# VHH binders against WD repeat-containing protein 38 (WDR38): the designs that were tried, part 26

Target 1, 314 residues: WD repeat-containing protein 38 (WDR38), of Homo sapiens (Human) (q5jtn6)
Amino acid sequence: MNSGVPATLAVRRVKFFGQHGGEVNSSAFSPDGQMLLTGSEDGCVYGWETRSGQLLWRLGGHTGPVKFCRFSPDGHLFASASCDCTVRLWDVARAKCLRVLKGHQRSVETVSFSPDSRQLASGGWDKRVMLWDVQSGQMLRLLVGHRDSIQSSDFSPTVNCLATGSWDSTVHIWDLRMVTPAVSHQALEGHSANISCLCYSASGLLASGSWDKTIHIWKPTTSSLLIQLKGHVTWVKSIAFSPDELWLASAGYSRMVKVWDCNTGKCLETLKGVLDVAHTCAFTPDGKILVSGAADQTRRQISRTSKSPRDPQT
Short names: E, the ipSAE of ESMFold2; O, the ipSAE of OpenDDE; V2, 0.75 times the mean of E and O plus 0.25 times the DockQ between their complexes.

## First folded at step 12 (VHH)

Design t4 (from q5 with Y101S; framework vhh_brivekimig_d4; at its last look DockQ between E and O 0.50; V2 from the best seeds 0.00; counts 0 for: unsure alone 63.2 < 65)
Fold by OpenDDE, look of step 12:
Structure t4 (fold): chain B 314 residues (1-314), chain A 121 residues (1-121)
Amino acid sequence: as target 1 above (314 residues)
Amino acid sequence: EVQLVESGGGVVQPGGSLRLSCAASGFRFDDYAMSWVRQAPGKGPEWVSSISGSEGSTLYADSVKGRFTISRDNSKNTLYLQMNSLRPEDTALYYCAKDTSSRYGPEFDYSSQGTLVTVSS
């Protein structure tokens, strides 16, 4: 495994997005990185062109704050979760609401699409995970087992599994092939505080971030902890694997974004951005890191960091 | 409109105790984590403690761990901070904050008056 020379990351561009009527609770990039979604306390979802920073559309409909939003893997749909206890499905091209998913009894905090974009999972303060059919809008399954709020979810890319992270400090892996009562197949224990974010790698590794300031990389198939990443001084808020799975980026409740070597567990780079708080990070398909955060309560900035080849120090 | 009203501050001697309260209105209190933040004179805001909505999971800054206890009564839409073994360095305006999400953190409302805690001999 060619331990590629840790590329120095440099911040290249910062863009300002400031037309929200309230605080931004969530941001998500389209799979191609060309579009940015933001969910706001004002109950609206905003679509932005990532490169230009242009507002494409503002979509109302929710009767409470939007807590989370995500694109489908195919980029045709996106979903929003709200304190109004509903999930909405939207058509990206038409900028129209397709479905309102009702079933949660409390605020919905997370949504995720299956790899084939046919299913949607949601979780929230009612400690319930719901599996939805995207086409019909029908609830397919109710998954119960967490002891506190569900704050993160992600589908496995390789198996028919769903991972959920909770403020009960545990990760549950749900085998969706099992017809029997929706008991979590596996509980991953190790964090000592709230789990705030989850992310699968392309190969099926699972990373979790926590308020305990650590990141865990798991092998779900063996229920084993592979690596613990230590170094954040604040809560971990967002994590993302690089496409090649060599790197993991993490954003804390700070100005700092850290880049980690997934094999060694070493922090390769600590990026200090212009953002007051970094709360979302993602990789583009070409390996660039996108970071979004807040400069103030109403403004979000996106910083792009590129890997610059280390000039060989002659 | 979100309203947070802090109370319970005062002047205490080192080693003393105070209990702060925050009355919350204008939002679904049960669906939000809540936090205490403090601001000492000439310093920026400092996170003190957070509590989850349902199960009451708590988190503390290292500076107050073992001395402060955060709690909440959802039936009363009220957040509390029991402060024991107070030190001069705890002197600050204390603010209640609503966490927007686990992903963003506490929302500090500068419009809030806060409650003043003064620890002096």
Scores: ipSAE 0.577, ipTM 0.822, lowest interface PAE 1.2, mean pLDDT 86
Fold by ESMFold2, look of step 12:
Structure t4 (fold): chain B 314 residues (1-314), chain A 121 residues (1-121)
Amino acid sequence: as target 1 above (314 residues)
Amino acid sequence: EVQLVESGGGVVQPGGSLRLSCAASGFRFDDYAMSWVRQAPGKGPEWVSSISGSEGSTLYADSVKGRFTISRDNSKNTLYLQMNSLRPEDTALYYCAKDTSSRYGPEFDYSSQGTLVTVSS
């Protein structure tokens, strides 16, 4: 009852059964793993029950492709980002749009929620990072400094900081504790390509995944690179820390999901599922790995993986 | 509906040059990164180059750095690949792709016919 189960139906189920009206650009698991959210080129966001693969809702409103979607940490809201230059906030229980956040001048490519679910960060092709108050929908701050599109973001769980990743191959750490108008940031340099995904660990370490096929683990407080994870043969699509910070899961633009030892940088497992391409990976609170992705059009099978991370030697 | 049409391929001798074009329609071209991917006969697909839509930041595979130049003209919805100093190993069918959706990574799904480049003496 308490463990989540991955669903892999969104792209192939829609094409096979006509549920999505276009390609799926983003997926996200709810915090408890019981729902899967998908954002589509058709301008809709879809909600799915993870275990059964049953469609729970189909929400329109965006006037362009949905490029990204995420649940709030408390599970009560979700956000969607679109080529229509808006972010929409949605009530999970009511399945209704609460706010349309306008301010971006180009496609919005990433959204992330603060740990308390009260702020939202967004970024995209206008090279701007915007912070929003979730309850009011008011834009709180505008953060400028990246030299190309903002492609990824995440809030620190331990300090009031935001990380953003960009096509300019850098990660910026924005210190949100500073008073307006001054907001300082630190650039983390080392990747040689687009920063496609970011994930903070519970203790405040930061992982970045890139089109350079590597994952870097950073200590943001010292701006230091702690370790590189090399071994993907494709661009990195999604990353997640285990709750105990010992492991990291990563999905490439392929069937492969890798599990890494965060201390040594050693790849411990390469998981090949029945999926054609993984969209996202996540850890459940009890340490199991959930993967969502596209399946071959000739198959109707719901794909599931539940590989637990290895316990450290005691 | 999204369409990508590659052109400009042909037969050239080693050391020659060729420019490929990709005409795009059915989407807002400059809201997507664009890529070239190639597939040699009997081999799997190989990523060649990518370009952002915003500032035109470019990336190249090691095998083509210094010889190939990716560019785009957003007013014409057209992506280009200038290939100089061509070698026999560049012989392949070349495809363009809009952003690398989950369908188009290194296990590339051929969504168009591509344009054939043959480098032969």
Scores: ipSAE 0.551, ipTM 0.788, lowest interface PAE 1.9, mean pLDDT 80
ESMFold2 (binder alone), look of step 12: mean pLDDT 78; pTM 0.786

Design t5 (from r6 with L59Y Y110R; framework vhh_7z1x_3; at its last look DockQ between E and O 0.47; V2 from the best seeds 0.00; counts 0 for: pae E 6.1 > 2)
Fold by ESMFold2, look of step 12:
Structure t5 (fold): chain B 314 residues (1-314), chain A 121 residues (1-121)
Amino acid sequence: as target 1 above (314 residues)
Amino acid sequence: QVQLVETGGGLVQPGGSLRLSCTASGFRFDDYAMNWVRQAPGKGLEWLSSISGSEGSTYYADSVKGRFTISRDNAKNTLYLQMNSLQPDDTAVYFCAKDTYSRYGPEFDRWGQGTQVTVSS
């Protein structure tokens, strides 16, 4: 059934979210889809109303480029990671910085929230993963083991585990259920280039995307590779599971978004959009694909989103 | 302002070697992945290789794997490309580029002017 895969994503709706003072490095939709968050090379985080395209706020504070941003799952907070070696926690409703999380020695490249919105993981070029308490801003744990930059992270929705992906071409699964100071991890090896993105499915499967142009789907509990998705002609940048876990969407360093059958590994469709590089692939609850990205920054800064129009019943 | 300056190009015989250099300024070099890209006559841009800023992990396009070696000297803010076993179809302008994680394709002010490599038989 075609409930979540637009045939040509860009042709249904394109909105431009401009006015950035630099390149857009990351974007994220709020959990309800009504707000778009963008992080920029100019050190600001921008909030946009998705439907109207209206700029709601521009928040400074980072003293270097913003590399990554994400909403908390409950929608009350967002986090930003920066080349200034900090993570900032922000209140969505007040549009103000609540906390500056200091501890990383180099650029922070990824943040992720636990499913209950109470913990935050961060990672970057210092090869360390840090876990933070969202409410207090205190560092809870330091996870060491990667041999190069950490570029992606995600919490398991079903068990208390964290996945991290690195330039060292490995995925680490950190078992957070252990209370001891030494947190054990399992390495998932198989990619031949850096891991650029990670995504857990609702049932706890893990997808990893890589500059080796492949996507691997793993069962983390057994550390086994279930299937490889081959067919991208460029580096993989972003991936997402469908809510029913039948499909996976992926974007490379191109306008192209691919939709895959998770069980067979076959590419079901390749969608061409107007985006230069997709920063985010996501599924709505009804199974539609939302993609965000950035255009050329030479003289005019623009950001684009594209999604299928809703077909409401009267 | 970000500046990238490529040097080391020139004319070389088939089977020969060249070493390209790229000197970087205007950003914290150690915190960015660096790339080599080329443009052959009448063709589009072709990504060749990348190197991380942290432990120096390297990645190569299939067209150059085994022949080209990327390296960096973070103390000198310099990126290198050692090119061995050059053939006429390696003739191109070679560019270094700062981190492509947040974008696709060449960006003004983030690419060097390029250095010409010509392999003549």
Scores: ipSAE 0.157, ipTM 0.609, lowest interface PAE 6.1, mean pLDDT 78
Fold by OpenDDE, look of step 12:
Structure t5 (fold): chain B 314 residues (1-314), chain A 121 residues (1-121)
Amino acid sequence: as target 1 above (314 residues)
Amino acid sequence: QVQLVETGGGLVQPGGSLRLSCTASGFRFDDYAMNWVRQAPGKGLEWLSSISGSEGSTYYADSVKGRFTISRDNAKNTLYLQMNSLQPDDTAVYFCAKDTYSRYGPEFDRWGQGTQVTVSS
């Protein structure tokens, strides 16, 4: 059990991504980390070269704010969800809209791809989760069970399950192997306020962030709460697991980003952002943290720096 | 253009009650969470309460929990704040605030001119 010296996090580099016509609601890295995707209040999706920070393309089409965007796991596609009640599927290489998915009756707040990139899930203010076939653009399933707006969704990496978080303060786990009608297999209860964000770890742990200012880490397979992370003074807006699952980053309704030890539940670092409000946080494949918010995205690369033991002598 | 107009403020004695109203226009009201915030003299903005767009899930700051009730009528594009058991410390300008984002809570992009609430004997 290599008692590895707790790696100290240091802010190494801050990059600013400008040119948005409105606030950034969502950001996502491509699987290879080479491209950054941002969705904006201006109704556009932006593609950036991650290393240089250069804008590659601006894509219009939505008639309302883009609320959420994600790359497919295979990196060939990305999807955007919008207040215009639609989800759009895009080709990454061509920077072209392939499909407009229509079915939602209200703002779509979240979108996620299945691990095999063949299915897409969306949820929103109509309290419905829709499962889509990526190739055909057809709706495969309608999942009903939440009592309020669906604000977040993510597919399990290891099982054919979908997790959704809602303003009804619950997480639903949907078993997609079941024949229609798909019913919520499990409801995870414990939060006392709006669940604003969800994310799976690579191993299948589920984290949820809430307006109750806490983060819960769940083991969905046993429907058990493993650990509650307390320390935020504001509502949690975004969370992300590190690739190695050792850390969890969270952004609150503040300038503050917290990094947590997933095993102990201890807050390792509290980082002050350069923006007034951090809306989203994500890890790069190499374990760096991106924080974005406001009209301009500030990318903060936080690297694990091994504090060399300060030689006491100097 | 987004407009928010607060009404219902006034002078009230300690222990008294007031009901504030906020009329919203220029956006799809039921797609956004709405908030009440206040600013006391010499103090910063204080979040008081939020209500979700569609189902009306409500949230309260500890300072007003049990005393204040937030509600909304989406058909009338109106937000309400029932304030009971008012105390001198509740003296402030009260603002209705629209969430910037429908998803993440009390980040405000617009608020009204506010309504003055004064609690004094």
Scores: ipSAE 0.024, ipTM 0.491, lowest interface PAE 5.1, mean pLDDT 85
ESMFold2 (binder alone), look of step 12: mean pLDDT 81; pTM 0.817

## First folded at step 13 (VHH)

Design u1 (from t4 with Y110R; framework vhh_brivekimig_d4; at its last look DockQ between E and O 0.50; V2 from the best seeds 0.00; counts 0 for: unsure alone 63.7 < 65)
Fold by ESMFold2, look of step 13:
Structure u1 (fold): chain B 314 residues (1-314), chain A 121 residues (1-121)
Amino acid sequence: as target 1 above (314 residues)
Amino acid sequence: EVQLVESGGGVVQPGGSLRLSCAASGFRFDDYAMSWVRQAPGKGPEWVSSISGSEGSTLYADSVKGRFTISRDNSKNTLYLQMNSLRPEDTALYYCAKDTSSRYGPEFDRSSQGTLVTVSS
């Protein structure tokens, strides 16, 4: 973070990935940042080597647009969610579909893995959250309570809880330790629009991004709002905590990515990419920000952007 | 290929009403939230209203709340905007967008031709 050499936050490297047969709806970095997944309107999931931009595979199977994709925390699997009402579970190393998870009645819009990579949560336009066993593909639980589509989700790294965000403008915290159905009255209220993204920090804080142009940071154990991040002029699309939990990166429905101080709520930096809307941002273990966005107006491409770590003696 | 075709614009006096339509094709309409966006002459896109696909939850910009009503007919793949109590500041090209294609700011161009609404006396 600091070795006595000053550094600046800047856009570093852009690579163009223009081989999709349709618009890119979602992207995800592997946990170590070495691989990028993209999910496309063409029904395929693409794997890319982040540094070189080399296409590693193009995987078909979905019979409708891919709406979301995500790696397992251990990096061995990834999941894709689609308008075909299924979630597919894939082996990263073999580039092969292991499971097709059927149960949703409408488009699946979000997937997330438990910290041990053994469970998967999914949600979408049928307003249902489903929990799945990764190894067997069996549905473990059906969680009902949201009043509109489930658009985002994440598992807590510290307790057995799941957060889900919805078009109903609420975040629900589902306590999975209970033998009875999760309690829907543990809603986090405060946003005034769709909850488009969620991210837990390593210590169990929760960030929520919304079409109301704000990001909220919550303490889920007390259901309390800690701080609001205001400054985006567009809807929020993606968020990520830094590993040390000092910073948060966020992408809007624009070419801009913002970096925030999580303690003060101040925007520290605004990064402008040369691409369309950034679909995702992530932090590497060494604190660099990776950003993936849409292709330019003439073709579909995905880029990676890295920054230097912040120097507190600026 | 995704196609969005707007219609229903025109010239109207302040206080008047118009109803805009957006015909959609090339995607499964009911699996996407839809938005109306407007662009005044010489300005960048401004979000007006959005509607979800499953239960019709609606969102409005403060400048239009109480005057505009967004709706959709999923059986016809059509999005609507009922505009009442129109003001001169509502003069703009109006266009629709699906949620995955929503773009804002002066660096973006509209995804369709739009339909012109002019409010003048």
Scores: ipSAE 0.626, ipTM 0.818, lowest interface PAE 1.5, mean pLDDT 82
Fold by OpenDDE, look of step 13:
Structure u1 (fold): chain B 314 residues (1-314), chain A 121 residues (1-121)
Amino acid sequence: as target 1 above (314 residues)
Amino acid sequence: EVQLVESGGGVVQPGGSLRLSCAASGFRFDDYAMSWVRQAPGKGPEWVSSISGSEGSTLYADSVKGRFTISRDNSKNTLYLQMNSLRPEDTALYYCAKDTSSRYGPEFDRSSQGTLVTVSS
């Protein structure tokens, strides 16, 4: 297994997305990377063609700022969370709102789809996590335990667990297999500040980013911290595992994107000057890193340049 | 319309103390993290401190850590900054900001007038 020195990352392409009536709070790439969503303070969700930068649609409906948006894994749906205390489910193809999910009592700050796209989790300032049935729009479960705002959520690859990150500096792992109304959770403690982002790897590892400027990689099944990634000079805003779980990309409130070796915990590369604030990082199936963010919605595609081993000239 | 009104600035000698206030209106104050940002003459905006939700998790720039204290009263929609052991380098226009993704960008919602803090002997 050629532990090849990660190829130097280079910014390949930058696209600007403009036309928002307010600040962009969130962005998300479609699973195939062809579409970009942006949620704005103006209460609208925007859909963009990633390559051309063309605005596909502007969707209103929320009566407050959109705080978060995400595509479903199958790419057919997306969800938006808003300060209006609601989550909206949208059809991507029709650009139509399918459901308005009501139940939160305060601003909803995060949404995530289950891997099978059948369930949706939301969390927010009411310190509550809600599980929703995507098809019916019914609330399935109410998860209570966090002491502060929930800012991030992600389902485990097996759909059995949900992870939530909070400004209480903890991650909760919720076991969704329990039939009892009271869903038990395990708390992952270690961060010293707000948890801003989290993501599962394909194998079930969990990474969390924090305002403490660190990233933690956890083994949720044992509630153990595996690695702490140190090096960010500002708050971590977004993180993503590579498909092969060898790499983790992180972006923060700095003009820096970092790529980490998941095994060694070493920062492999730091890209400076990319974005003022990165809303999202994602890996494409071919190993490219997509980053979106900043006031001027810019997408930068970072490609791995494989350093061909210079054949030692004999 | 979002309104942030800063107050409490003034002239103080080195080593002195000031308490800044920010009155917030036009949004649900308790649903946002809040920050203080300052801009010194001839310099760009500098993040000073942030306070998160109801539990009041706080963060500080290294330059002010141990000297400044951020707090909030949600019942009054007010953000505070207690500044102790002030230094000449703390001289700046201080702004209150809703904690948004633009914290460090030029698009600092300059809708607020800020409050001037001058530390001079």
Scores: ipSAE 0.485, ipTM 0.768, lowest interface PAE 1.6, mean pLDDT 87
ESMFold2 (binder alone), look of step 13: mean pLDDT 78; pTM 0.783

Design u2 (from t4, 15 letters changed; framework vhh_7z1x_3; at its last look DockQ between E and O 0.01; V2 from the best seeds 0.00; counts 0 for: pae E 13.3 > 2, placed apart)
Fold by ESMFold2, look of step 13:
Structure u2 (fold): chain B 314 residues (1-314), chain A 121 residues (1-121)
Amino acid sequence: as target 1 above (314 residues)
Amino acid sequence: QVQLVETGGGLVQPGGSLRLSCTASGFRFDDYAMNWVRQAPGKGLEWLSSISGSEGSTLYADSVKGRFTISRDNAKNTLYLQMNSLQPDDTAVYFCAKDTSSRYGPEFDYWGQGTQVTVSS
């Protein structure tokens, strides 16, 4: 029997010695770009001021690693998803937990808010999508159809639909307008690995990023693939459309954030910063790109790129 | 009684891929975190990745993020490691290891015999 594990061969956890007690699994910018959330293996969610990098608060409550965090569109709330099989809803201004959403049987890996901030979708390793009422904390709907863990989600801004991405390499579009229990009505196939991130554009186009190192842009209403973006050398972790829908920003587990032309699929710009690893990218309402990540494996960094897609030099 | 058996090793060219499997028996697989660890020739043990029991939470060493993917199938009592973009310095014996608890921690109580992965042109 092979039981000779030395005490010095602890499971090597990727821990950060700075202000996080464990690896950062997720980060999210507030809608106005002034705050950054980080969700950590230590079960805490951390709030940071974007420009200064100052830690604003450290919030516990989860009894397992935090896998995902996201602001509500109105900026008043944020949600965290955890290996403890719960989602927590938090008040941004008071830094207090408002609700604990229980129902998942396995780790929760994604959470997203409806455009009106009144509903929340969650998904994870139990292969189930749950819709929740934000105010009451009650589960409104259970959506089943994915064949593997649900890793990403986003609500359509224009139609009452939800997109979910999975380890089964598909995106499901759930039509929430239907009264009966919803089963996946459409699957978008084309990726060959985990679908790690999803982002709707303002007009309802959908971008999907994958561990296959590609980004696909879809028209969900026709279930058609419009274009593939190739060029990342690592997993895709975060994507964002520009407000005018002309550009897409993407970050992987690398130093660089890529900016793409959504119509041609051409990589227009590769942005470098002080980061060793980029976690998250986002566009501000005025079209500037925010990037967060780590510049050294010993600390967490917040940075902003030196270029905007709308810069006259772009 | 407890047994872990690794398969899927072999010789691969640089840039290639392999998928390792570890079949477990003699314990309730869902209740324990599982790990992949490797040992290069003449080197110490290097932890690569962990996956928690029924929650499925994953953790990776920086050296393999973006290239390796841990997964488990609790119905088949099997742990997997998908290894992509392999390079010569990935050459090692790869071990499957059982954690002592459902969450990954500093100690493992049982190990497999290992499977050799060689990356060479």
Scores: ipSAE 0.000, ipTM 0.368, lowest interface PAE 13.3, mean pLDDT 78
Fold by OpenDDE, look of step 13:
Structure u2 (fold): chain B 314 residues (1-314), chain A 121 residues (1-121)
Amino acid sequence: as target 1 above (314 residues)
Amino acid sequence: QVQLVETGGGLVQPGGSLRLSCTASGFRFDDYAMNWVRQAPGKGLEWLSSISGSEGSTLYADSVKGRFTISRDNAKNTLYLQMNSLQPDDTAVYFCAKDTSSRYGPEFDYWGQGTQVTVSS
């Protein structure tokens, strides 16, 4: 039983990104971690090279603030959601808008790609989840059931299910295999405040973060709560599983990033003072943690944390 | 009809300089921010620089900061890009793009046809 000394996490590198015409609402890393997206109140999406911090492109098109952005799993596409009630689908390589998805009646707050990058889900203040065909841009399904704004979404690894988190404090698991117009959902209840983020693990576990300052790890197939992670002192904003599913990283509004043991539920490490508000947390394929968010009103920060404190490259 | 026409591209040696021009027509030029974007062979679009319509505030990508200078002459409806210390990796088609507002806006609504810049020894 190699009592592997919990690898102390240390901040390796901090980068500041500017040049936005407004506040940054969202950030997302590419699957390989080499590119960063930022969505801004100025209605633009920005692409950055993560390592150098170089601005690659600025893309307009939305007529309102960009609220959310996310890469496709294959890294070829990304989507943006906006207060203009639309979702835009973009080609990464060409930096071009491919599709404008119209259907929402209020601000769109979240988007997620299916693992095969063929479908896109969106949700927002209209309390509706829309499933889109990425290629055609057609709406495939309208999912209704939440009682408040949808703020997060993610597909299961098998593409059979979609999870959505809402300000109604519930997670809905939607079975997409059902051909009937009335897609049934299972509600996961347990949070006592707004759900702000959720993510699937590779094996199909689901984690949700909430304004109740907790993270829940679920087994969606049995609708069971497996573990509650307690320790945040403020709202959880972003969460991510490590590739091996041994760890979960979380970030929030408390200037804290936490790393958790998924099996024991113990907090392994707390990094303080990294960001005022975290927009996204992700693991790189090599096991590094990337966090992006707001450091100051005028600056956006990407923080890289390494598992090894001995990495001299600060 | 909005038109943007880029000129000034060509072949230059490493370390050389070029000045690109973009002539705009079909809209009130001073009411809109303008941009330079480039696309290298086999690569995606890269934003280089922006200039606001009225205030003349400028933004630069890190890749060109200190080497490139964006400017505009509103009386001539012309956008400029002074490129100094050119390197082979600056080889690309350079485009002028129009913003939808006077400040750095949410949309580029019009693009030029582009002008080829080749940096080679």
Scores: ipSAE 0.000, ipTM 0.259, lowest interface PAE 12.8, mean pLDDT 87
ESMFold2 (binder alone), look of step 13: mean pLDDT 86; pTM 0.866

